# Designs tried in a protein design chat: VH-VL binders against p04169. Part 7

Target 1, 76 residues: p04169
Amino acid sequence: GLPDGVEDLPKAEDDHAHDYVNDAADTDHARFQEGQLCENCQFWVDYVNGWGYCQHPDFTDVLVRGEGWCSVYAPA
Below, E stands for the ipSAE of ESMFold2; O stands for the ipSAE of OpenDDE; V2 stands for 0.75 times the mean of E and O plus 0.25 times the DockQ between their complexes.

## First folded at step 1 (VH-VL)

Design z03 (framework fv_reozalimab_arm2; at its last look DockQ between E and O 0.05; V2 from the best seeds 0.00; counts 0 for: pae E 16.5 > 2, placed apart)
Fold by OpenDDE, look of step 2:
Structure z03 (fold): chain C 76 residues (1-76), chain A 125 residues (1-125), chain B 110 residues (1-110)
Amino acid sequence: as target 1 above (76 residues)
Amino acid sequence: QVQLVQSGAEVKKPGSSVKVSCKASGGTFSSYAISWVRQAPGQGLEWMGGIIPIFGKANYAQKFQGRVTITADKSTSTAYMELSSLRSEDTAVYYCARSPRYYYGSGSYKGMDVWGQGTTVTVSS
Amino acid sequence: QSVLTQPPSASGTPGQRVTISCSGSSSNIGSNTVNWYQQLPGTAPKLLIYSNNQRPSGVPDRFSGSKSGTSASLAISGLQSEDEADYYCAAWDDSLSGWVFGGGIKLTVL
């Protein structure tokens, strides 16, 4: 679920961790497969306005974009 | 699992107002967008507006601006749609629906994955 | 009347592949993802496809969506009698700042 104070979290920048990109279309990562997005990742918790909370330990301090991607993507 | 339960059927006279409720259960409420969509008899779907409860800000279709008011009560997980100055053309089934992702102006929107059962509003003199 | 354009009706026989079209503009389908809804008689709409080609849980893989330019298409393979319903496409419209729907297609299974 969403943590307390989620509304105070900043939006992730590109390269926050694990080759994160706010737009999956921007990655040329070897692990990337078409259709993989933060919003369909098992770590995803939807929040608001296309941004969500990622339950992965390296993303607990930011909001991530639903259309983003990182190399530790795991299908839901 | 998330469910949306709407208030019962309404019969109204022209010029009056109707307020339909939509109560969410089984999941989160505030962080999702609740939309109101109506369907006149034998017609298609028409979006009226929506609200993101966590922000308390509603967005309306231009056609209904000034005549529709959408609100949300986070404490009861209930969204409301009030339509005033009713006319016969407002006779329709009114649905509330939840969108998993609602990013106004972003160009990235998910569909409405949970729908209420619908509320029939009949406007007749 | 509807911002998105759909033919009013379509038909097919059981087992057939049918395609339902949806035409929009640069401010909606051209800029935003398309969703598809199935509405069985006397029921609320059900989300069938989101993000152009993604299926919610419980939706059979015989339903598929595609988008190209300002148009979208819903394909139903292995048509079954229970597929007889109305189908609506939808997208957010940037110019209107709201959801827009197609007029809906009544699909008849012969």
Scores: ipSAE 0.006, ipTM 0.708, lowest interface PAE 10.9, mean pLDDT 91
Fold by ESMFold2-Fast, scan of step 1:
Structure z03 (fold): chain C 76 residues (1-76), chain A 125 residues (1-125), chain B 110 residues (1-110)
Amino acid sequence: as target 1 above (76 residues)
Amino acid sequence: QVQLVQSGAEVKKPGSSVKVSCKASGGTFSSYAISWVRQAPGQGLEWMGGIIPIFGKANYAQKFQGRVTITADKSTSTAYMELSSLRSEDTAVYYCARSPRYYYGSGSYKGMDVWGQGTTVTVSS
Amino acid sequence: QSVLTQPPSASGTPGQRVTISCSGSSSNIGSNTVNWYQQLPGTAPKLLIYSNNQRPSGVPDRFSGSKSGTSASLAISGLQSEDEADYYCAAWDDSLSGWVFGGGIKLTVL
């Protein structure tokens, strides 16, 4: 289990899972549509300074960038 | 050792709502994912949605979006699933189940390892 | 209907090896790990395998899992009468943004 301080999760690196990028502008993925960002995805939980938690099963061990994107994006 | 204990059977009319509870005992509640899975008589398993209590935000299967609400109360270690606009097709056993959530390599710990006993919900006239 | 495909039934005799198949697509099994659940008659499901091939504590090593492409298999070696149950595969589906299950297979021990 996670300690109560989930804020101590490490920040995600590009390619963590599902072609994740910290900056949506960096993706050339065929599924990308302009305006899709981690921060408007259904799995986003805002935290601090543009970083948030992601409730998608493959991202529960990192913080993701609000301006990021990945191929499993789902609109909020 | 860790147990999930669910509320008792319900009989409901079409168009009403039902709220099922799932109380965790004998372990850590807040950092585990809690899923709701249903099973109609003689049928297979169907995931409805889940919540990680420490975040308090639920996500839902598309089929149930708009009529299922999943919540958690950390102070009582209890998760809830409320299903609205009930139809006869909602007659099923409803299970809560937890999944471990660990730092680093969380993909290895996504199985639902502890299940509640199930709550039978019957929707009839 | 189930998103993942399993045969509806299988049978074996005590001591045999039985394999239970599960077929999906690129959005589920092709992209994500597979879990297997056992459901004995009248009981809640029990986790048998997670992350394609890992066993929880207390699950006998007679149970093993594998995954290749968009398909997965559960193998039960040294089949025993108490293995008579329904078995379900499950995986996260990227297109649906949720967990999906196979239709389940009823395993009969003759």
Scores: ipSAE 0.079, ipTM 0.784, lowest interface PAE 5.1, mean pLDDT 86
Fold by ESMFold2, look of step 2:
Structure z03 (fold): chain C 76 residues (1-76), chain A 125 residues (1-125), chain B 110 residues (1-110)
Amino acid sequence: as target 1 above (76 residues)
Amino acid sequence: QVQLVQSGAEVKKPGSSVKVSCKASGGTFSSYAISWVRQAPGQGLEWMGGIIPIFGKANYAQKFQGRVTITADKSTSTAYMELSSLRSEDTAVYYCARSPRYYYGSGSYKGMDVWGQGTTVTVSS
Amino acid sequence: QSVLTQPPSASGTPGQRVTISCSGSSSNIGSNTVNWYQQLPGTAPKLLIYSNNQRPSGVPDRFSGSKSGTSASLAISGLQSEDEADYYCAAWDDSLSGWVFGGGIKLTVL
């Protein structure tokens, strides 16, 4: 389920929203549990080269890193 | 607001080394990379390398391999760049700058958004 | 010998529009966003444009950026004497695993 125009989305930066990090190892957030990654989150849609589309409303304007994490993580 | 404050000017002899410090304040030190960029008199900007403080992971431009060591101390929010085997052509202003993380291109969108004031290193005679 | 190519200088008169160019390759500008830095004489560089066309807080909207393929440009409209500076394009280069800069372009306001 990738949306139209996904190829034009910019890559997210750290702190984009919800304490997002491009590398899960960078977070010190209290909700983080080892093994949680964007790529195993229920919002994740795989795209290309380790980047994906996050279906969460606050990430529809960017690509996110599969090895990333944010505080609204929800397991698939 | 994030601010980077660098150590003072240095005068060095050829063959010696120099270590420049870059202290960060007012922001999250470990969330971003600290890059080192130099500028010889009348010349352009040259990226030397950077470090991601939370991982201690340094990355170096190939031109400086073997001569540059970049480190960070999270407890003091300070990054360091040490350049060894100094030559006259190493005379330059050395800047530290906060940049997005540099792996997989993920940090390129914001660029180097905070710069230190620069440290003049003069390698004489 | 810069990885990104910029002409060494440009000029314009007050009130006019000037365009500053930057040329790269598929491993840098073609795959990653372009940033622009302004450097006033005797000062540290300042981030002027990020993510191809975004302005940090405090940068006037007369500065604009664009990217097409492996090339980028910075446009300055309503040129003012304070815009006299060196301008650098920059991008992450995937093959070199590092930041690359243009050689800088000296903008003179006549």
Scores: ipSAE 0.000, ipTM 0.619, lowest interface PAE 16.5, mean pLDDT 85
ESMFold2 (binder alone), look of step 2: mean pLDDT 92; pTM 0.949

Design z04 (framework fv_reozalimab_arm2)
Fold by ESMFold2-Fast, scan of step 1:
Structure z04 (fold): chain C 76 residues (1-76), chain A 124 residues (1-124), chain B 110 residues (1-110)
Amino acid sequence: as target 1 above (76 residues)
Amino acid sequence: QVQLVQSGAEVKKPGSSVKVSCKASGGTFRSYAISWVRQAPGQGLEWMGGIIPIFGTANYAQKFQGRVTITADKSTSTAYMELSSLRSEDTAVYYCARHKWGSYRYTPYYMDVWGQGTTVTVSS
Amino acid sequence: QSVLTQPPSASGTPGQRVTISCSGSSSNIGSNTVNWYQQLPGTAPKLLIYSNNQRPSGVPDRFSGSKSGTSASLAISGLQSEDEADYYCAAWDDSLSGYVFGGGIKLTVL
């Protein structure tokens, strides 16, 4: 689930942690495979307007974009 | 200093289940992930899956999907691996190992601390 | 098919340099770092090399790792009798979304 205070979290910027990008198309990371998105990652919790919460410890202070990607991606 | 201590040897019958524990001490349990790796007699190492204790969700190797369940109890710093529908070919030493989760740039995927292993024998 | 391939055995004499190979594919070694584990007889594996060429504290500098394309190598210089062990390469596999090991090599010190 969504954490208390999720409404006060800022949107992540590129490079927040783990080579994070707000648009998966922007990554050149070796671990990336086409079709991997924050919104189909096991850490994703949907929130609003295409943004969600990421349960990974390095992303608990931001909202991540559903169409984003990072190198700790794990399929849901 | 940091150690992973596993439960003792088990002898099981085909069709039963086994649950092995792995207790962390001397380190920050919540800052790491725990993987389970098995080794059949005279064979190589085989990754079964892992868990990030703070999330409570696990990732499994395809071969073990539907038979393995990995859990963690943060209050006791203990991870568990339960394997069901046991067969004779599940006879192996089962290891827990600590790893960092994350990208290869910041938190490379490798197992730096290993438990002593738990021998599970499946026989009729 | 995404399993890492190692020769099953190797041998050397004290003082010799031994190289252990590990072959993979683009989804594992080709896109991710390689780790090496040492398993002494009757013991749990121990991390020997991580991130292709890094040594954990306590591992002698006579152990070194390298990676090129879809292959990796572990070099042991100044071979000692206590190096007799099984050695495993390992890497994350993007296609499997899981960690994979090589078949392991039994190193005998004659």
Scores: ipSAE 0.000, ipTM 0.630, lowest interface PAE 13.6, mean pLDDT 85

Design z05 (framework fv_reozalimab_arm2)
Fold by ESMFold2-Fast, scan of step 1:
Structure z05 (fold): chain C 76 residues (1-76), chain A 125 residues (1-125), chain B 110 residues (1-110)
Amino acid sequence: as target 1 above (76 residues)
Amino acid sequence: QVQLVQSGAEVKKPGSSVKVSCKASGGTFSSYTISWVRQAPGQGLEWMGGIIPILGIANYAQKFQGRVTITADKSTSTAYMELSSLRSEDTAVYYCARGGYSYGKRPFYYYMDVWGQGTTVTVSS
Amino acid sequence: QSVLTQPPSASGTPGQRVTISCSGSSSNIGSNYVNWYQQLPGTAPKLLIYSNNQRPSGVPDRFSGSKSGTSASLAISGLQSEDEADYYCAAWDDSLRGYVFGGGIKLTVL
């Protein structure tokens, strides 16, 4: 779930970790498959305004965009 | 870290109005929904409505349309709920609660993660 | 009358598993996220489960949620005395254009 202090987390920038992009359409990563989005990833916890928390250890300091993607994507 | 602090108890006469405040401290305000939920003595929770401050949109439960007005002041991080034409059956504890919202998704209101302590409103002659 | 239907009461003993049901329709549970709130006596409600099955920080993993069709369930494993409370399910209702709650269930730990 959402961590204590989630309201203070900054929005992720592109390349935060694992080739993260805020818009899945921007990735050219070999692992990407059409339809993969942060919001349908197993690490996604929905939060606010299209942004969510990512439970992956490398994303605990940011909010990620629901329409984003990263190379450690795993389907929910 | 973030808290919602509500104004104090009110005793009102039938036919009057009451305006309850809900002040956010310690966190972001405008990017959330703020809902108002009431609970009559010994009864369950009832959603009255909410506001999405960043959009300037308030939504009201059908039962309260015309009697309830929900507003927000971003500069003071304070939301308000005003209920008019008070009746004895409006006696309840009134809660404000901060909620999740997702642009382009539905519903606009899908959870409330931080709750105020509640404001008791008693309507008596 | 509540829009979502819950039993009015349930009971269990410490260590047992208790399941609390919530029944709705296609316009609410069938189409939207289900959330669960716990209300301890004399306190404001607290978010217990959101988005069908997610736990907020600080909620023990003994609490879990699930949704199937127009119904949802809250499961409490390893029941403890401090779990004695009222529990509410809730969801957005597309037809009413409003957030709706179940009637609440009083859980007693015997």
Scores: ipSAE 0.000, ipTM 0.612, lowest interface PAE 17.8, mean pLDDT 86

Design z06 (framework fv_reozalimab_arm2)
Fold by ESMFold2-Fast, scan of step 1:
Structure z06 (fold): chain C 76 residues (1-76), chain A 122 residues (1-122), chain B 110 residues (1-110)
Amino acid sequence: as target 1 above (76 residues)
Amino acid sequence: QVQLVQSGAEVKKPGSSVKVSCKASGGTFSSYAISWVRQAPGQGLEWMGGIIPIFGTANYAQKFQGRVTITADKSTSTAYMELSSLRSEDTAVYYCARVRSGYWPKYGMDVWGQGTTVTVSS
Amino acid sequence: QSVLTQPPSASGTPGQRVTISCSGSSSNIGKNYVNWYQQLPGTAPKLLIYSNNQRPSGVPDRFSGSKSGTSASLAISGLQSEDEADYYCQSYDSSLSGYVFGGGIKLTVL
């Protein structure tokens, strides 16, 4: 679930952690596979307007984009 | 603070196998990669392979493919490295090490186990 | 044999600047990041520099890294006795699909 205070979290910027990008189309990472998105990752918790919370420890201070990607992607 | 604690020293005969454990404590286990690196006496560091526990996927250095198996048990926060068909040149200290960002080396191996000495002799 | 090449030894005197080199190819250092590790006798390696030139928390600013083409360098300014150690460079090799290390260099503080 969503943490207390989720409404106060800032939106992530590219390179926040683990080669994060707000648009999966922008990554050239060797681990990326077409169709992988934050919103279909096991750490994703949907929030509002295409932004969500990421339960991965390195993303607890930001909101991530549903259409984003990072190198620790895991299928939901 | 994350620590990696490895199993104790082993003495093995040629042709046998050895399985070294690496237990993570104090922090995140599943989403980081765990690499295995060995160092023969008086020699340099040699990467053997690694695993990302949440995926269960392991990658191996070409030199060790067919002889090394790297696994992880998420319930005990423990990674394992098993090396088979041991020979005297496998005598080394074996380290596990954490990588923050999958197998891509942007962040380096930031937390290391204390090492496990494996001696292969007849 | 190591994929990345480092000289086997280097030496310096306290207070001096020492540079440690690491040479690779287009399949590793030429397109990928370089990390550096310090290994004191009888201990596990410690991450000293990552992503070519970044310092982990707790590493003094007298340690710095740089990369140019297919080569990388670790610089240690204000050399101290406790810097006597082995230093390893490390990168990823795209053709081997794996991490590669330099052979290591023994730094002696005279």
Scores: ipSAE 0.005, ipTM 0.642, lowest interface PAE 13.7, mean pLDDT 86

Design z07 (framework fv_reozalimab_arm2)
Fold by ESMFold2-Fast, scan of step 1:
Structure z07 (fold): chain C 76 residues (1-76), chain A 122 residues (1-122), chain B 110 residues (1-110)
Amino acid sequence: as target 1 above (76 residues)
Amino acid sequence: QVQLVQSGAEVKKPGSSVKVSCKASGGTFSNYAISWVRQAPGQGLEWMGGIIPIYGTANYAQKFQGRVTITADKSTSTAYMELSSLRSEDTAVYYCARETWRGYKYYGMDVWGQGTTVTVSS
Amino acid sequence: QSVLTQPPSASGTPGQRVTISCSGSSSNIGRNTVNWYQQLPGTAPKLLIYSNNQRPSGVPDRFSGSKSGTSASLAISGLQSEDEADYYCAAWDDSLSGYVFGGGIKLTVL
C-alpha cells in the first residue's frame, strides 16, 4: 500500500535513481525491454493521475510516472 | 532468526576468478534484495552491486562492471558474487547483505553475512 | 576513495551528544535517501538508520538521523562506551548508477 504522507511527495525527475526516466521511450539503457513500465513493475502502487508510489528503497521520496522506467525494473 | 551464511575463505592467484556464495537460512528471498559490499584491510566499505533474487534483476557499481557478476538461485535461497581477473588490490572481506521491506517501507541492509576473506597472492 | 565525505574521527565522553556528518552532492544525497551503518571492531556492519531518519527495531532512540540538501547527519545522544565503532553513511548516486558509502568515521568514547 501507499505510505503515510504520500500526498506530500514530489514527482520524480528524470535520473532520480537507477537511470529513471518519466517516459520509457526515452531510455537507451541496455537492460530495457519493450513493454516494461513502472505501472507493470512489482514495486508499483497506483496513486493518482498516472502517478504512483514506488516501493523500491531508492524511490521512497518521490512519486514515479506509470509510463516511466528504471534499470531495476522487476515484472509484477 | 534469518541469517545469511557465506562460503569460506579463498586464496586465489592473480588473473583467476572467485565465486562467493551467500545462503539465506531461516527464511526465503521474498521481499528483499541482496547487495555485495567489500572491505579491503584497514579500508572502508565499498558497494559492488546487488540483485533482487526472485526477479533476477542485478545492478553493478561502475568500478566493477565487466568483472563482477551477481546471480541468485531462488530454489536454494542462495546469491552469488563472481569476480574475475583478480588483482592483489581485490584482497578484501566480501559481505553479502539483504535489503528488506514490510508493506510500503524498506529497512536498508538489515541482515549481513559473516564475510568471506578473499586473498589474491602469487 | 569515498564519494561521500565524513570526518575520519570523532570523540566524546559518556552522556555527551555527538553528531556525525556526511556530505555529498546533488547526484547522491541531494535527491536520494541516506542509510547509516555501525561497525563494531571485528564485526560485520549493522543497520542503524534507514530512509534518512527511521530506526530499525532494537535501535535505541538515542540514535537519530536527518538530511538537509546534500548533507546528512547522525546524532547520538547519551553517548555510551559500547557506541565506540566506525559509522558509515550510504546513498544511491545517480551519476555512478550505484550505492556509495562515506569513508567512515571512527568514534572514540573517552
Scores: ipSAE 0.006, ipTM 0.617, lowest interface PAE 13.6, mean pLDDT 85

Design z08 (framework fv_reozalimab_arm2)
Fold by ESMFold2-Fast, scan of step 1:
Structure z08 (fold): chain C 76 residues (1-76), chain A 123 residues (1-123), chain B 110 residues (1-110)
Amino acid sequence: as target 1 above (76 residues)
Amino acid sequence: QVQLVQSGAEVKKPGSSVKVSCKASGGTFSSYAISWVRQAPGQGLEWMGGIIPRFGTANYAQKFQGRVTITADKSTSTAYMELSSLRSEDTAVYYCARGLRYFGSYSHGMDVWGQGTTVTVSS
Amino acid sequence: QSVLTQPPSASGTPGQRVTISCSGSSSNIGSNYVNWYQQLPGTAPKLLIYSNNQRPSGVPDRFSGSKSGTSASLAISGLQSEDEADYYCATWDSSLSAYVFGGGIKLTVL
C-alpha cells in the first residue's frame, strides 16, 4: 500500500534514478519494450491524478507518473 | 546534527534472545530508513534488515528471516533489533544506521551510524 | 559469503593513486546505485560515496567513485596515512530484496 505521508512526497523529475522518465515515450533505453509503463510495473501503487507511489527502494522519496518508465521495470 | 545512540554491551547464553535499541536525536526520525548491520570479529559487514518508520515496513535479509524482528517506536525516536535463538556465531558488533536520504530507503547508503553494540554469545 | 567481490587487500604509498574494485551482477551493481564505506580500526563505518559517484559533506575530493556495467571502483588520489582502513562497496540486490556488502578490502599505506 501507500505509505504514511504520501501526500507530502514531491513528483519525480526525469533522471531521478535508473534513467527514469515521466513519459515512457521519451526513453531511448535499450531495455525498453513498447507498452511498459510505471502503472503496469510490479512496484506501482496508484495514488492520485495519474501519479503513484513506487515501492522500488530508489523511488521511495518521490511520486512517479503512471505513464513513466525506468530501467528496472518489472511487469506486474 | 543527528546522532544514533545504541544500548550497551550484552553477554548472552546460547538459545536466548537479545534486544538492542537505537535512539535517534537531532532530526526527523520517521522520515529516514534505519538499517541494522552486524560485524563478527575480524569479518565483514552484513546487513540484517531495516525499517522505514514512516511506512511501517520492516524488511529482513533471508538469512535472518524468522530469527530477527526490527521495530520502531516513533514516540521515543527509537528503533529496536531483536535476535532470537542465539548461537556462538552471532557474536558480533551490531550497528544501527540511518539512511542518507530524507524520505529515502535502504538503497541510497547510510551516513549516520550508531556506535555499535557488542553482543557475546557464550556458555 | 559475499555476493559482491572485492580483493582482500591493496597497498600504496603516500601521494599515490589507488583504485579499489568491486564486482557484482545485473541484479545488484548492474541495476542499482553503488555506495562505498570506509572503516577505520575500532570504529563504525563511514559513508564515503553514494549514488555511484557522489560525496557526502566532509568527505575529501580525493575520494571518487565510478560504475561501469556490473562493476564499480573507488579511487583514492593523493593517498595519505589516515586512509589506511577497510573499504566496502555496497548496493541493493533486487533478486535478494536486500542491501548487500562486498567482502571488504584492507588498504595498507606503506
Scores: ipSAE 0.008, ipTM 0.710, lowest interface PAE 9.6, mean pLDDT 88

Design z09 (framework fv_reozalimab_arm2)
Fold by ESMFold2-Fast, scan of step 1:
Structure z09 (fold): chain C 76 residues (1-76), chain A 126 residues (1-126), chain B 110 residues (1-110)
Amino acid sequence: as target 1 above (76 residues)
Amino acid sequence: QVQLVQSGAEVKKPGSSVKVSCKASGGTFSSYAISWVRQAPGQGLEWMGGIIPIFGTANYAQKFQGRVTITADKSTSTAYMELSSLRSEDTAVYYCARAPYSSSWYKGRYYYMDVWGQGTTVTVSS
Amino acid sequence: QSVLTQPPSASGTPGQRVTISCSGSSSNIGSNTVNWYQQLPGTAPKLLIYSNNQRPSGVPDRFSGSKSGTSASLAISGLQSEDEADYYCAAWDDSLSGPVFGGGIKLTVL
């Protein structure tokens, strides 16, 4: 679920961790497959206005964009 | 703006099959699941099944298992729903709708349906 | 029958606040987010609220959602004649491996 203090988390920047991008269209990573998005990843918890919390340990300090992508994407 | 455009109305006889199409424009077709939802006259919404194009698998509601087939053609950004062995109770408006999904290696969960087709009326009568 | 339970009808007058309920179980609302759809007469459903309480772009802030346990509610403040429609709740159901809908509620603006 959403952590305490989610309202104070900053939005992630590109390259925050694991080749993260705020727009999946921007990635050139070899692991990327069309259709993979933060919002359909197993670590995604929806929050507000297309942003969500990522339960992956390397993203607990930011909000990630639903239309984003990173190299540790895992289908839920 | 993304849109889903469905094929036109159909009138079918009991025992026949109907195949409805749903063409996506704008946006990325492969990034979403496409669900099919029907609504009989004066009744509520009923999910029939959906497909996640990038995984190549469809998931069906148990009530329609064996009668419904959902497919997708990524080259034309079109999803299809074919319903066989039609009965008068299948008279309904059939909608396609896109949804974000979460997926496992063998199943997916579909979330909110944010874009809906205009609906296709299918009438089953003798 | 519908898997999620909603009252069949509700009514209000312009300016009122109305609340539409939705009741489920641990396999659906209890474990998953709730979405709400508005269906105006003769039209396709439109996403009104997603992920319990989020509004899509273009949906007025008069509409809000909430979820508690196995139940959810849609609140419409400042009711307007344009709000006369059918409202459906929906959630993924783990046992059925698919989305399930409430029976829908017909909201009449008097």
Scores: ipSAE 0.006, ipTM 0.645, lowest interface PAE 14.0, mean pLDDT 86

Design z10 (framework fv_reozalimab_arm2)
Fold by ESMFold2-Fast, scan of step 1:
Structure z10 (fold): chain C 76 residues (1-76), chain A 126 residues (1-126), chain B 110 residues (1-110)
Amino acid sequence: as target 1 above (76 residues)
Amino acid sequence: QVQLVQSGAEVKKPGSSVKVSCKASGGTFSSYAISWVRQAPGQGLEWMGGIIPIFGTANYAQKFQGRVTITADKSTSTAYMELSSLRSEDTAVYYCARTYKVTYHGYTYRYGMDVWGQGTTVTVSS
Amino acid sequence: QSVLTQPPSASGTPGQRVTISCSGSSSNIGSNTVNWYQQLPGTAPKLLIYSNNQRPSGVPDRFSGSKSGTSASLAISGLQSEDEADYYCAAWDDSLSGYVFGGGIKLTVL
């Protein structure tokens, strides 16, 4: 589930960690595969308006975009 | 601001378990991750695992899976690391450390481990 | 054994520049930011550099970091006696789903 205080988390910026991008279409990373998105990653917890919480330790202080991507992507 | 204070030194026999505590003070305990890192005498740093207290989600280094359990109690702002089936090779200083973020030029960068506990010496001997 | 590779030792004299290397792979340094830690004798490690090249408040500007491909380096200019310490690089490893450290380097100031 969603953590306490999720309503106060800021939206992530590009390059927050692990080559994070708010739009998967913007990545040129070698690990990227078509169709990989934060919203279908094992760390994703949906929140509101296309943003969600990421359970990965390096993203605990931000909201990530569902259509985003990062290099620690793991399929749900 | 945030300080991490660990429990005191332990002397244990092979085959026993040890549970080390790490109490956070100053700042919001639940808003960051806590990692556990050990260092054997004269050796380097070794990451054991971490936990996100707000979620209760723990992740462990492959080498320690099955022997290590990391937990957190949000009500007391305390993280714990329990290591079982102790061997002499587990003699080490055990540290807890937190990850924190910083914003720079409009981007948010994550600190690695910016606040460390003082360390807990665990000696395993027969 | 450490996942990231560092030389075991280095030495310098006051005023010199020393560079500490850290070598990894595509799953760690190649994909993730690198942090550097300084450990003075008998103390807990201290964060020296984060996000490849950023300094926390209180870290002198003579310390700098860089990353290229699967390698990173820490440079210490104007070496001082108080810099005698162990230095560790670290990064998240995607394949291991965890943080990995270099073996550490003992820097001696002669």
Scores: ipSAE 0.000, ipTM 0.613, lowest interface PAE 16.3, mean pLDDT 84

